VH-VL binders against UPF0128 protein PH1314. Designs and how they scored, part 40

Target 1, 225 residues: UPF0128 protein PH1314, of Pyrococcus horikoshii (o59052)
Amino acid sequence: MIKMLEGYYIIENPGVVPAERRFRMKDLKAWGYDLHLGTIEGERAYFISKTGERHEGETYIFKGKEYHVSRTQKEIPENARLLARIIIERGNPYLEVWLEEEDVKFPLTKEDPRIILKRIWEKEKLNQLLKHVRAVGLTTDFYKDNVFTQGIPLPYEEYPPKVRRVLREVKDIHRDLTGFGRFVFQYFGEVDKMHNYRLYWTLPTLHLFDIDIANEVDKVLGMLD
Short names: E, the ipSAE of ESMFold2; O, the ipSAE of ESMFold2 at other seeds; V2, 0.75 times the mean of E and O plus 0.25 times the DockQ between their complexes.

## First folded at step 20 (VH-VL; framework fv_lutikizumab)

Design q3 (from p3 with heavy chain Y102R; at its last look DockQ between E and O 0.50; V2 from the best seeds 0.00; counts 0 for: pae E 3.8 > 2)
Fold by ESMFold2 at other seeds, look of step 20:
Structure q3 (fold): chain C 225 residues (1-225), chain A 122 residues (1-122), chain B 107 residues (1-107)
Amino acid sequence: as target 1 above (225 residues)
Amino acid sequence: EVQLVESGGGVVQPGRSLRLSCSASGFTFSDYWMSWVRQAPGKGLEWVAYISSRGSTIYYPDSVKGRFTISRDNSKNTLFLQMDSLRPEDTGVYFCAKQRGRSEGSEYFDLWGQGTPVTVSS
Amino acid sequence: DIQMTQSPSSLSASVGDRVTITCRASQSISNYLTWYQQTPGKAPKLLIYAASSLQSGVPSRFSGSGSGTDYTFTISSLQPEDIATYYCQQYYDIPWTFGQGTKLQIT
């Protein structure tokens, strides 16, 4: 409890962690997939494949079913939505992704979000996210400990301008991009051109599948390096 | 009256030291970050150092780092600049300046002293 | 370090003229920019902060604009008391830096 003394800076947005979220073609492509319209066992469907693996007019067998690609989509159809959610089954998180065309749902994939996020972050070279992620569930936790010289935590009024600008960027991410977030920060000063700080950042996992949000979070995590 | 008044300038030979003082009045000195800014004769302005409200955050540009020391005594409403190993290029008028506020984006100077002249010459 | 390049270095204008001074930063400074006025023999005086916000008590003929790396200071109708040197300064990141100044004279 004595460690709960003044010296923390906390940025919270108490918004709702959404149960599901709409995504763009840009996000699906960042995940490494193409979206196709065609048939599965002769029935009209939307489905995915790895980027560049399948072409318009191709027929192939995947997991015992016959797929035919009629069109590779360049954009999400205007009468459709690309949706995803995080579900927890027996303590394990899963990312479910589907396309909803009017009232019809077309399942696209169900995978461990940790595996998919790591793949995306490696492909997109989001090294701060890779290095500092600690837990992934309905929310994702990041922890960064950049303390090289132990000192007394400074109050906000003593933060140098660059540190204040990082905190403003965090507020903007919570306000404009994620809605929900909790950022807990301690700053100990700069020694030998190295900022000494510690941070804990909780964000909605679904939002980290939006590549623009992921890029922004990665950038902010590295701003004091 | 709200003001900043510098003192301690003078003429010295290269390699010697000077200590500048800046007396603040008319505002709560301990609430604000303070800076020194200098101006060589006929030249522009150059920022020299800042010090945070409590003195825990300090910065010097490379031109003076290791030679100058900024400090403050909040009980006496006074800002200091200790200038060691003075060089001819340190010649100029030295101003103390108050930063506008304590919030993000308020780091500009809204109050300046009259300046104190420093001449470093053989 | 962020370098601030101010132009012109000097100019002459007549009372009533519109005067424009520019300031370019070597990188984006996100509107963290001030304009100061310095009359001969005196300390600088803050005119504009945050690129475009007029300091209290400063006449409305003074204005600022710009974004990113390019910023502009304008006097809409020059007055005799505006004879001074004008400086831009970035306060985005340390070390804070000033433009070299623009000396304004009246013909």
Scores: ipSAE 0.481, ipTM 0.804, lowest interface PAE 2.7, mean pLDDT 91
Fold by ESMFold2, look of step 20:
Structure q3 (fold): chain C 225 residues (1-225), chain A 122 residues (1-122), chain B 107 residues (1-107)
Amino acid sequence: as target 1 above (225 residues)
Amino acid sequence: EVQLVESGGGVVQPGRSLRLSCSASGFTFSDYWMSWVRQAPGKGLEWVAYISSRGSTIYYPDSVKGRFTISRDNSKNTLFLQMDSLRPEDTGVYFCAKQRGRSEGSEYFDLWGQGTPVTVSS
Amino acid sequence: DIQMTQSPSSLSASVGDRVTITCRASQSISNYLTWYQQTPGKAPKLLIYAASSLQSGVPSRFSGSGSGTDYTFTISSLQPEDIATYYCQQYYDIPWTFGQGTKLQIT
């Protein structure tokens, strides 16, 4: 869905922000974790550690409990799903991650999503996301102000083809990848070989933990640079 | 009666200049993007310049960038192409073409003029 | 730049024949594709836009199809007035580019 208001171009997809989402091993690795099978206080469990921190055969104490690593997983087990959700507690967002093996849930972590997102974005060199993120909650807001001229915003019929291509990519991301999104855009023209524009982009935070979606959003944020 | 009529073509030496005009009638000229498209003798079509409805945005392919200048006078319903530093490979028929720019996906050329020939030789 | 490869470069057919021309883009163009007809000595004329939409006033024997990188143009029953060169053109990204053309003639 698009809307054209005075000096703005608005692309929104009115859907629901997902309550929880399935993820792949590559996503967990991008978040900076290894997945282990072993025991916690002698009971069979799946658990995580920071990448490279714990090794097969290791026994260690963490938060007053004894952990033993039997095997570090290379892939999500065939009978299991890696799941995560965003919750808000006392005004703060948390990423809760668990492995569900059939009907049994193994809590893996509950961490500030901002810390994990920063880790992902730094490792993957997603510099547009790093530079332009402004808020992280159930949704994540990006704001980019690339306006260096005193002009007023151009109407859509003056948007050049390259700018329109960016808007098409945003529509595709909302439709095909995130389901929900709001993109508010102003274009001021090209001055001294630089596009002058301002944008505000709201996306479901949970989808930004999918490294392929994060890469696509970062690419689109930088398309006019 | 909706039409585009090009003029100003001719025979010129390499390195010289030529100015083409395109007169529009039968539609609100200032509502539309305009382009120039050329066709070398016995060859296909090549887009060479674009200008937005109000003239705020202008683009050229690398083959003509820096040598060609597109402009428009909306009060006279006229599109122009100033062609400087002409080369033999610029020889061809030059068409002006109308595009719609109000909605996404409408940027195709929906009306063409009959063309004006340009020959750059010796 | 997006290259448009059109084939065949020329084609002879009889009145009543079904004619098919193909156009292949060097990357996906998301149906941002037109077909133009150019009769000898005349300006190009828009036939089809958005890969498959007929321009107003264009006979229904003309059609377009395809997606992604691969597009086709079809004349279901060739008529004498269809003698022309046919061009595809992408309008997905600048610079806008054309196929090399297909010259259609009748024997």
Scores: ipSAE 0.413, ipTM 0.755, lowest interface PAE 3.8, mean pLDDT 91
ESMFold2 (binder alone), look of step 20: mean pLDDT 91; pTM 0.922

Design q4 (from p3 with light chain W96Y; at its last look DockQ between E and O 0.70; V2 from the best seeds 0.00; counts 0 for: pae E 4.1 > 2)
Fold by ESMFold2 at other seeds, look of step 21:
Structure q4 (fold): chain C 225 residues (1-225), chain A 122 residues (1-122), chain B 107 residues (1-107)
Amino acid sequence: as target 1 above (225 residues)
Amino acid sequence: EVQLVESGGGVVQPGRSLRLSCSASGFTFSDYWMSWVRQAPGKGLEWVAYISSRGSTIYYPDSVKGRFTISRDNSKNTLFLQMDSLRPEDTGVYFCAKQRGYSEGSEYFDLWGQGTPVTVSS
Amino acid sequence: DIQMTQSPSSLSASVGDRVTITCRASQSISNYLTWYQQTPGKAPKLLIYAASSLQSGVPSRFSGSGSGTDYTFTISSLQPEDIATYYCQQYYDIPYTFGQGTKLQIT
């Protein structure tokens, strides 16, 4: 293990924060959307609605345009990709989502990623993510302060086995799931059967829209509770 | 030359105290986590405590918590077990054991002492 | 606490026999398992760590396998000096726990 500062344990993967990412229908459903094929003003299009809000065969007006739902998709079409990216406009982050079918792009939504992440985390009961998120931009920062008794931070050689396993799981997430991350950890010991620790964790925001990655991060954040 | 040697065992009445020592030689004692493991007559092995290299991390199972105290003196290459309020159930051979290392997955015992017998007789 | 159950509790076999001992954990222990040999009147000796890795200096007739909750220790060709009690131990989580032991006798 590489330690950059005394009293800290630092796990970094200096990879690249992805500019855009492919997602599955499972992720879109976790975000709270249905995917439809139909028409917008008579022209063939893909579009979304909130889960359960619109049904096959329905015609409706939304923001001055007429939508008709021909088919509600159960899977992403084989000739298409669900894609998203995070963009920053005037200091504010936005999640842009689109479907790309044979090089034709169908915009689906552009929304504050914080709103969508909160919706996902509440629905999926990812309470560690909800409690400890600090900032959301191209990366998302988590801060957890679980220090009940202030002490001198311990070196890694003094960490209990379970704490060492948490650190290994963080390394695995950075290597296998996110490709980029920074985890800064301090451990003060166990007092009254409670682990005393502090952590900062920076991860690519786009990866947190993958429900399987979000679940792993939430699990790791809670391992010492 | 690499060895652990326990001492301090004996016969005592219930409610009394004993202090066990374990002398280490042939390796850098201060680099390793240490444990005590006991074995009742004709019975299996029971782990009773560990202590980290610098002594900051210590654990006791419920059977001995509050009665036993593990400690170490790295300048003397010695591990200790203070046993208070001894019970007949504490009777057994007490072994000193070294963990392989402090890396994830290295928590197994790769060196054992010969043991020191403790008898608590009512 | 993680309970470790060994089978059988005792076993008799002849020199040259293949001997198998099993160890079952009450939950997955992710191969954090050791096998120890204890000769009568002596301290335990580490044979196998990480479920399947031989400790340095241990004869190749000893082996370990398994995963999850189920682990197996094997002596491929029993020797007279293998008379001992064998213990599995998990080191996945505290308190560290041992199986009850398997007493091996040679007929």
Scores: ipSAE 0.408, ipTM 0.762, lowest interface PAE 3.5, mean pLDDT 92
Fold by ESMFold2, look of step 20:
Structure q4 (fold): chain C 225 residues (1-225), chain A 122 residues (1-122), chain B 107 residues (1-107)
Amino acid sequence: as target 1 above (225 residues)
Amino acid sequence: EVQLVESGGGVVQPGRSLRLSCSASGFTFSDYWMSWVRQAPGKGLEWVAYISSRGSTIYYPDSVKGRFTISRDNSKNTLFLQMDSLRPEDTGVYFCAKQRGYSEGSEYFDLWGQGTPVTVSS
Amino acid sequence: DIQMTQSPSSLSASVGDRVTITCRASQSISNYLTWYQQTPGKAPKLLIYAASSLQSGVPSRFSGSGSGTDYTFTISSLQPEDIATYYCQQYYDIPYTFGQGTKLQIT
């Protein structure tokens, strides 16, 4: 939905955000993990370790349990799904990640999503996401204030072509990638080759763990720089 | 009938000024971005300036920046080009052009005037 | 600034011939490209926008194709009234720029 309110341009898609989402091996790698098949206390399991920390054939102790790595997976097994969800416990968000092989669930990690997102964004050099994130929960809020010269916000009919292109990219992200989002934008004009604008962008946190979506959002946040 | 009609061209000495006008009819002038485009004798086309529907967004290429001023009067359906400090290389036919729209991808010129000649020579 | 280079600079052909003009941009312009026709002594006329979309009222013998940096304009069967200079123009980024033109003459 596109809405013009007294110098605001609002792009909103009030779709349904899935409670859990399927992810690919490339996403798990971007999060900084290897996926292993092996044993935990002698029983067959899937588990993760930090990328490069554990190797095939290795046996190690972690939190009082013996792990053995039989095979480091190159891809998610064909009969399995990598799944994650965001849960809130005692006011704190957690990313729960598991592998579901047929109907058997193998827990992989339960961590603060802010820690994993920061790791992803630093590793991938997603500087706009790092600089402008303000809150992380079931949704993630970004705020960017690039206003250097005070003025009256322009209506969208007056936006330069490049600004209109940014707004189209946001609309496409909501439609094609996230299904849900709210983008609130004000444009004040260009002074000394600097665009003067302010934006607030709310996106589903779970989708930001898809590395392709994260890259696209970072690109769009920086398009007017 | 939908048309653009330029006027105000003429012969002037270097360093002098001219003011061009473009009268619009047959469409809602205030909905559209407008441009000036010029053509030197026997040469190609050169974009000179644009102005947004309400006049809040304006751009000039370096060849005319600081010397030319684009403006509009929406109550009179008229576009203007004030040309100061004219040079011999500004000689040419000046066309008024309408952009198709202000949506992304609509920035091309779908209506042109017949042009008004400007000669800068001593 | 995005430079637009047309080829050839001039062209002679016979009525009924297929005519092809190319336009190269100094960087990708994502199909934000127009083709204009300018008859001697007249204003330019829009023929094609978005690289390949035909403007209303323009004969179907005119067409455009291409992507990225390389674009092509074609007249499938040249007519006597097609004698003109043809220009490409990018509208991807300001300043908007035109090719230098291709003068088309009939043998």
Scores: ipSAE 0.384, ipTM 0.747, lowest interface PAE 3.7, mean pLDDT 92
ESMFold2 (binder alone), look of step 20: mean pLDDT 93; pTM 0.944
ESMFold2 at other seeds, look of step 20: ipSAE 0.402; ipTM 0.756
ESMFold2, look of step 21: ipSAE 0.319; ipTM 0.700
ESMFold2 (binder alone), look of step 21: mean pLDDT 93; pTM 0.946

Design q5 (from p3 with heavy chain K65E; at its last look DockQ between E and O 0.66; V2 from the best seeds 0.00; counts 0 for: pae O 6.1 > 2)
Fold by ESMFold2, look of step 20:
Structure q5 (fold): chain C 225 residues (1-225), chain A 122 residues (1-122), chain B 107 residues (1-107)
Amino acid sequence: as target 1 above (225 residues)
Amino acid sequence: EVQLVESGGGVVQPGRSLRLSCSASGFTFSDYWMSWVRQAPGKGLEWVAYISSRGSTIYYPDSVEGRFTISRDNSKNTLFLQMDSLRPEDTGVYFCAKQRGYSEGSEYFDLWGQGTPVTVSS
Amino acid sequence: DIQMTQSPSSLSASVGDRVTITCRASQSISNYLTWYQQTPGKAPKLLIYAASSLQSGVPSRFSGSGSGTDYTFTISSLQPEDIATYYCQQYYDIPWTFGQGTKLQIT
């Protein structure tokens, strides 16, 4: 890493971006949904609605099909898993979410992940994520430019302790939370007690739907502000 | 031999200035971050300043910010502390200290000088 | 600023005794802690870094442990040459700060 051309510091975890991921009820709620057990066209099914829009005992029409809510779930059923994946269709990303009960899959939604992420980040006031997101696909890219001085990037040997601590936090996120990531960093020094830096951070989009991981990334993005 | 030797201490009146020097030998001075640490008579240790290997990163605690200036001359293997507007509470022994390294987790001091006494009194 | 509090401020023990000194930080410091030995009239000497790692050339009777905010320094069998003041120091965040010291004497 000391050998980087142009004075960059790069932190990579060489893991793989997972194809699908298991999520908790907490995450589904953060996405803005309730989970229901009931019927669709008279057939037993799990399905979602926007939080608070549908109630137990309600029958309604959605996209030409009749839904009946028998139970609004407080937890993911013990014999089921909430799963999601990112797919790319004609250059556009989609979040597919389903509930897998034993051997049966119940599709829940297929939505532009950018819409859901924006909703989560606004509700949870994750302002660093909102301000610095640049692209969303199988991975999500963040870019932050906090450079206010003229100069050339400093070598790592000149980084102050606080900056080196941020780099450690990034390594920990890649190792402990996401399993994959790429963080590209330039540091230009401290002027008037203000850190001058530029960063680019690529993380698995699926992991950003875990609200605890999203919170940690938001915190780290703001550590030098 | 590997050593740090401080000089330039003395007795001065409040409001005056002193310039401390620290001469390094037996290691590649320009590879290491350096600090000043002081010890008031009969009291504990207080970190006073650090400077990075090339001098581009410098920090002072609030107690000396604006009054003290750390600097280095890597061609002469020498660390400096310019102390202005001295106060009685600046009285103590001033140590030059070498940081083990610049990597995360290496920021502790593994070599100390014997210190130079500074007394600020009327 | 992270404040470091050592306990006890002074200690008397006999040769061969097990000696324990504690250091408490005002917030978690993630094992970024050193222990120094200072003989009267001399400079501090590094004994332990990273809370538990022994510096090269330091006798194995010295050890460190702890986590979070609470750290412990131990001399397993006190020797006459161990009479000194001992300081902990955190290097987790600037400003770097020291404990007030523990003066160790022989009874």
Scores: ipSAE 0.202, ipTM 0.675, lowest interface PAE 5.6, mean pLDDT 91
Fold by ESMFold2 at other seeds, look of step 20:
Structure q5 (fold): chain C 225 residues (1-225), chain A 122 residues (1-122), chain B 107 residues (1-107)
Amino acid sequence: as target 1 above (225 residues)
Amino acid sequence: EVQLVESGGGVVQPGRSLRLSCSASGFTFSDYWMSWVRQAPGKGLEWVAYISSRGSTIYYPDSVEGRFTISRDNSKNTLFLQMDSLRPEDTGVYFCAKQRGYSEGSEYFDLWGQGTPVTVSS
Amino acid sequence: DIQMTQSPSSLSASVGDRVTITCRASQSISNYLTWYQQTPGKAPKLLIYAASSLQSGVPSRFSGSGSGTDYTFTISSLQPEDIATYYCQQYYDIPWTFGQGTKLQIT
């Protein structure tokens, strides 16, 4: 949905975001984890550790339980799914992650999504996300202010083709990748070959854990730089 | 009738200047983006300048940047192209073109003038 | 810049023939593509916009299709008045660029 208001261009997609989402091994690796098959207290289980922390054949004690690593997985097992959701407890967001093999769930971690997102964005050099994030909860807000002129925002009919391309990319992200989003944009023109603009972008936090989606959002945030 | 009519073309020597005009009629000129598009003899089409409805946004391809200046006078329904430092490769027919609309997805050219010939030769 | 490559550069066909012209973009242009007809000595005329939408007043024998980088223009039954050069153009991003043209002749 596109709304053109006095000095604003607004792109909204109010679609339903799934409560949980399937992820790939590349996402788990970007989060900073290895996936292991082995035993916990002698019972077959999947579990994670920080990348490089634990090795095949290793036995260790963690939080009072004995873990044994039989095999470090290179891919998500064929009959399993890596799943995650965002939950809010006492006003704080958490990323819950588990592996579901057939109908059996193996809890992997429950962590502050802000910590994991920062690790991803630093490792992948997603500098627009790092610089412009303002809030993280069920949704994540970005704010960017690149206005260097004293002028009044231009109406949409004066937006140049390059700016319109950015707006098209935002619509595509909402439609094809996230299902939900709100993008509020003001454009002030080009001064000294620099675009003068302000934006506020709200996206579902869970989708930002998909490294390909994170890359696309970072790319779009920087397109007018 | 809805029309675009170009004028101001001619034969000039390299390094000289020409000013092209395009008169619009039959539609609300100030609502639309306007462009100049040229066609060298026996060659294809090349976009050479764009100006937004109010004139606040202007662009040129690298081939003419710094030499051509597009402008408009909405009170007179007229589009202009000032061409300075003309080169032999600027030779061609210059068309005035109207975009269909300014909304998303309507940036294509739906009305063209007949063109005005420009020849740059010594 | 987005390069537009038309094929063929020229072709000859008989009245009543089906004619097909292709246009390939150097990157995806999301159906932001037009087809123009230019008869000798005249200005280009818009036939197709948005890759497949027929401009008002254009005969239904003209059609467009395609997506991404690959687009096709078709004349279902060639008529004598269709002798022209045909151009594709992307309007996805500046600089707006045209194919080199396809000159259509009657044999």
Scores: ipSAE 0.157, ipTM 0.679, lowest interface PAE 6.1, mean pLDDT 90
ESMFold2 (binder alone), look of step 20: mean pLDDT 93; pTM 0.941

